# VHH binders against Dopamine receptor-interacting protein 1 (Dorip1), part 1

No score or structure here was measured in a lab: all are predicted.

Target 1, 310 residues: Dopamine receptor-interacting protein 1 (Dorip1), of Mus musculus (Mouse) (q4kl13)
Amino acid sequence: MKTLFEEIKASIKNNYNQDRSFWRPVLPWGGVFTIKAGRKAVSCTPLYVEIRLKNTCTIDGFLMLLYVILNENESFPRELSLHFGREFVDCFLYLMDTYSFTTVKLLWIWDKMEKQQYKSEVHKASLVIDLFGNEHDNFTKNLENLMSTIQGSYCSNWHCPTRVQEDQQRTISINPPQEIPHGNLIRLAVDELFCSKIELCEERGCGGLREFSQRVFCHGAPPFVVLNMQHWKPEDLAYVPYYLDLSDHKYLLEGATLFNKEEHHYSAAFQIDGHWMHYDGLRNVNLILLNKPPEFLLLSSLVYIRATEK
Positions, changes and structure headers below are counted from each chain's first letter, unless a header gives other numbers; Kabat numbers aren't used for antibody chains.
ipSAE, averaged over its two directions, is called F for ESMFold2-Fast, E for ESMFold2 and O for OpenDDE. V2 adds 0.75 times the mean of E and O to 0.25 times the DockQ between the complexes of E and O.
[cut] marks letters that were taken out.
The coordinates of atoms that the task and the answers printed are left out; those that the model quotes come from them. Centres of patches stay.

## First folded at step 4 (VHH)

Design b05 (from s09 with S57D E101K; framework vhh_surovatamig_d1)
Fold by ESMFold2-Fast, scan of step 4:
Structure b05 (fold): chain B 310 residues (1-310), chain A 119 residues (1-119)
Amino acid sequence: as target 1 above (310 residues)
Amino acid sequence: EVQLVESGGGLVQPGGSLRLSCAASGFTFSHYGMSWVRQAPGKGLEWVATISPSGGDTDYVDSVKGRFTISRDNAKKSLYLQMNSLRAEDTAVYYCAKGWKLLPYFDYRGQGTLVTVSS
């Protein structure tokens, strides 16, 4: 990573830098990174002189959300440095602050993704990196250790063959409802997943009561959580709760990622002043107010930030 | 938010007994299974014992089974570990943790309590 970080520092001087007073950072879809040729004579000609990124929508929304999260609370950069690494967090913030968007994507790709997760091909002196796929493989898989949860259960019957059980989940997934969506449905589904309960033990012939503990985060309450929404309908954006209580911690709604099935394209929405502000990497403009649910955008993920208790 | 304060550690001779206490605050104590974990000098965290939310069920690592007893008082929001027949290999910093056995990471707060078993 030494050569990559040195190249990142050098590339900021060649990227466009906009006056922050007039707009927020908006990551464009894709990107082009130009490799500077060394002055040293080499025995071999370089295979490529630039890097081109394609189909980065699988990470773009989450990179913007991560930037917002890191700036939400002074403790979050330190906490997330324990997960991502301090050098990554410091470099990420610097690149975002300087509008070095292609370089920040390369930082994610090379530091956080494995080679087999993306396609790369040299074409006409350009290295083309294609991130076509899904948000989980390209981004949220990296959050599994940050957000993993476990729930234990104990059967009251001494002779139960599964007396002590534990259920570990690497992701928090909320399936689309069979009933009419409403603001309490997501809260109820989350509570059902996390809350303690007592049920009849399901083991054949057991007859005991199984006591489930409250589900807990394996690594403590993370600075943010991502709920995988399994592509709920566009109208469901109207029913998202502003806060959730997870394992005795209050989380506040920050944003969402959205999926356009017809275009196989991801975008995001940010919750600002009670309004959904839409981000789409295919448009290099400030966030656009969503006055109504868009017809073709499915709810892919919800992002909540841990509240600071007063 | 979550605060766990361990106490009761000290120096004890092999074969002796010690009772550890943990005072919990900042969460609904009766809703969570609780555990004791320890870290011996130069070693990683080792799960020791766990207890269900109601206190009706317990589990232990094999090396302490029959010697240690985990218990809780939900009204007092307190967790206990009664340690009998202590051995030199029980020397460690003991932490109380919110959660279940075999977790590689535990949600715990505080500095733990040191137990030294030596003659």
Scores: ipSAE 0.005, ipTM 0.509, lowest interface PAE 9.8, mean pLDDT 78

Design b07 (from s09 with D59Y; framework vhh_surovatamig_d1)
Fold by ESMFold2-Fast, scan of step 4:
Structure b07 (fold): chain B 310 residues (1-310), chain A 119 residues (1-119)
Amino acid sequence: as target 1 above (310 residues)
Amino acid sequence: EVQLVESGGGLVQPGGSLRLSCAASGFTFSHYGMSWVRQAPGKGLEWVATISPSGGSTYYVDSVKGRFTISRDNAKKSLYLQMNSLRAEDTAVYYCAKGWELLPYFDYRGQGTLVTVSS
């Protein structure tokens, strides 16, 4: 697989691309990559002549979102190169700009995923790579070092066994508030996670008041954040905040990923000029305007970009 | 289980016409884009055409633009490919495919229908 990745890098360098002609508007579901006939493999005869990608919906929406994010501000490619690597960012942008969609998915799979995160099998001279699973394992787990946060707290009771405490989170997971029946639930849930607060200390027998500091990013404010949405309903897409204040930084809504449980299929929606545009690699060759929240799609994640000065 | 059954292939002379059909079952047909892909003897797969779920948008490989028309009937759960001005290089087995996937598994594409363009 690494040897094939080297061949892909060589194809990029030589402006040779197998998939840039037909599926230009948006990333299609899956993909097929034909192995170059002139490849030199001195010690091994290839067991396959092509690679077929299956169930790529777990990464497709995020790859589209990442491309949009990288083009939103001149500083973002530089900042994201610190996390993903400069070579990855440069290759990613080149492949997206040339509509090399199957190759960009292979770049993500081989450069950012570990082999145990996906299934691979040789079938009828084709290497079949199956990304069936979830978005976190296949994409957002790679963002943990970018989005990690920490919150301090201290109890007013001098005898509290956990008087001074730190809560470090690798991901930003948002659960709906149990007791609020209507309103802007997502903003309230985000504020509950990030804002300073005072609550009764939960330590057994303590009885003190615990003061929580504002939650902050461990490595500075990232260019974008992904909020992992847990147990939200399709209707909640109607109440997604346009902006969030996270650790003294303003973030603007860029998009969402959506999950169809019946089909076990992910799609995405992008905020373009104040409108939701739906992307689905199985259904659409272009983006489709959403005039209302989709009835059968669960909110899977929200993507926000750090606000920059014009 | 996704099931696709192609029909309508046959032998035609250059310049002739054929209409291919695909009957779909095992999924909500009206919710998916559909594609036609082909494989010429001894060659790899080539994407030919795609149609949106509503039928409002269609896309074609450059070599068939103006000659082929993809269409669908969601009530009948059927996909069609009208092929006009056929050329020898259009000779291939034509497959109906769900969405944009080319050949992830045999059951996602149908058994295919052979089109031979020869005098």
Scores: ipSAE 0.000, ipTM 0.126, lowest interface PAE 19.1, mean pLDDT 74

Design d05 (from q05 with Y99W; framework vhh_7qbe_3)
Fold by ESMFold2-Fast, scan of step 4:
Structure d05 (fold): chain B 310 residues (1-310), chain A 117 residues (1-117)
Amino acid sequence: as target 1 above (310 residues)
Amino acid sequence: QLQLVESGGGLVQAGGSLRLSCTASGSTYAMGWFRQGPGKEREFVASISSGGSTYYYADSVKGRFTISRDNAKNTLYLQMNSLKSEDTAVYYCATDFRWGTSLPDYWGKGTRVTVSS
């Protein structure tokens, strides 16, 4: 039998003539992919292998966001091909454009996830793939090289054993504040993470002052950034800045991912012309415009996209 | 095992209306309606997503038929208006569509619609 990935590639070519103009690029929760084994024959029944996906909410919001990002600027597919690979980006866009949602999830699972990050088992001729877990392990971990930052520091004491140091961070994580929420809270937290500073050197017996440089991106300013918000309260969506200035580049708010702690379920919110649109793959109506921040949902991530002109 | 049961078929005069229902034994993803008239191949009529977005209508039924669903009742509907003699067929409910195709894995037994001139 062909590998499943080869079967998917063949299916893409065979189904390109299907009209999907009625569909929106809105991913439903889960998915089912049916594979036909053997050739069609009048007197024979072909074997079928089915793949069933569950708990895909850990990747669904980010796949939607990635599709939006790739379509925002002509340079972004090229820039993101340097990180994800050209074949991945081309295949991803084609699958999303043809509303092949289960197949795009399988592309992510097999091409970008480690096998230890998900559970798979065969049940009654169906391969069941379970993505229960968190967004970092299942999606944003793959962005570490794209969004890595480095901050240099040097001690004023010439004899300091660690005189010159570099601190490389693979993610951009913003801790929840202890303060009452206000309009500049997230912006101030981002600035604190990236700003230069001077503090007492912590090396034993040093006694010098350590000067930290501005934190910068290791591989240049990425097409988008994901801020890991570590489950801030839902009302904090009211205080999300419309833009951020990072490394002389303007970034515009694109969306957020949200977490329901009780249900262990992820959803997303997209910024549309000053309004929040809530996406939930489990809901009968997948997209709902919000007139206020959703209650009982924690802010998991914020997504900002690099502006085309500053 | 998933089961689909159709109802609502019958005899109707040309220009009339009928509503077909299909109840599933459990929750489903995308669902659709197919039909097969006397001496004809089975035709894909309409389909709808798990969330209620319409995926497809055959050109022959656009503007006359409306597909909808009630997920609380696990029920799919087909509202048929301005019926023609050409709409005479056995109508089948179906679900579990193969990726990128109009080929479902689960079928109902069908409900018969006869449109008289």
Scores: ipSAE 0.000, ipTM 0.118, lowest interface PAE 17.6, mean pLDDT 76

Design d10 (from f04 with S99T Y101W; framework vhh_8fcz_2)
Fold by ESMFold2-Fast, scan of step 4:
Structure d10 (fold): chain B 310 residues (1-310), chain A 118 residues (1-118)
Amino acid sequence: as target 1 above (310 residues)
Amino acid sequence: QVQLVESGGGLVQPGGSLRLSCAASGFTFDDYAMNWVRQPPGKGLEWVSGISGSGGRTTYADSVEGRFTIIRDNDKKMVYLQMTSLKTEDTAVYYCAKTHWGSRLDYEGQGTQVTVSS
């Protein structure tokens, strides 16, 4: 029921009904939240007494990365409060700090996701929420206003029908470059998207040269960026740049999300004491040191944090 | 086997200039960003400047902005730091550093000593 949902949401935001039965230093897959509703009035009996989350791997890695980002620099909670809202950031940090992991996932689902983005069904007095899908719909779509970029271009041929153009992107999507001979393909792909360049104009019959300006952020340089990695291979994790220059701003590598196509499962990797640490909420060991790229995990996204130069 | 060899340091008067050089080998040079870091006597490491793999982007610490210029020559596998208007607080051992796969800055040279004194 809608009224019950609003009461649960209010309880989450006010830090009531803390769920610490799943205490872990790292977010576990899924979750169960028990509703502590009274039983005195039969007319007030809820349709469900618990909420069950499944397939939360589409958000789990990003929630962990967001928690790390918020703790990296004293300015980031304030900067990210401008985008997410002060109440969200304060509540998120409190719930993460108290190991209330199922509750923090419910905060994301109800405060940041749209109902059509997930499946929900009442089954045996449980509300089952299923986040099966992709990282973009469930998490990074919320970042579009923060990540949006624009690039201008101008053709040297005065007869060109598209002499002046703008390319606005809501997400940062990185595809492998057409040529393969270089070892650092990710840097080359990022530079191709962001750097100024001159190419032959692709307009039919034009024959002019098109000059592209540097791609810039529409709303200023964000505190962090998420690069959506498309069609990359497991070995590409060996060639992830430690930092990137994006629109004259330096960004430092914080982590990655990884995708197992066979299992249809997302995991993540974090930078801890200069090492890649692998996170997988389904495994008995949730953090393990990576000495080399995992053979069966595709690079799904890269997360970089804006550097301070003082 | 990554090798970085720094050179060009020395004793200089305040307001003077020096050009540091770093010769790189053992990796695909133009695929990696290069950095200069320094360690003043009795202090920790301080990042000074960085340059992207293509050379198209440079960044500087506030303390050196407008005084230092980082340059690279990908054909020669060299990175340089042109230092002007040197101050006594610029006294340090300077190291060049390659970005590491996924995590940290790599530096393995002995560095080059810069001493600014009157």
Scores: ipSAE 0.000, ipTM 0.121, lowest interface PAE 17.3, mean pLDDT 75

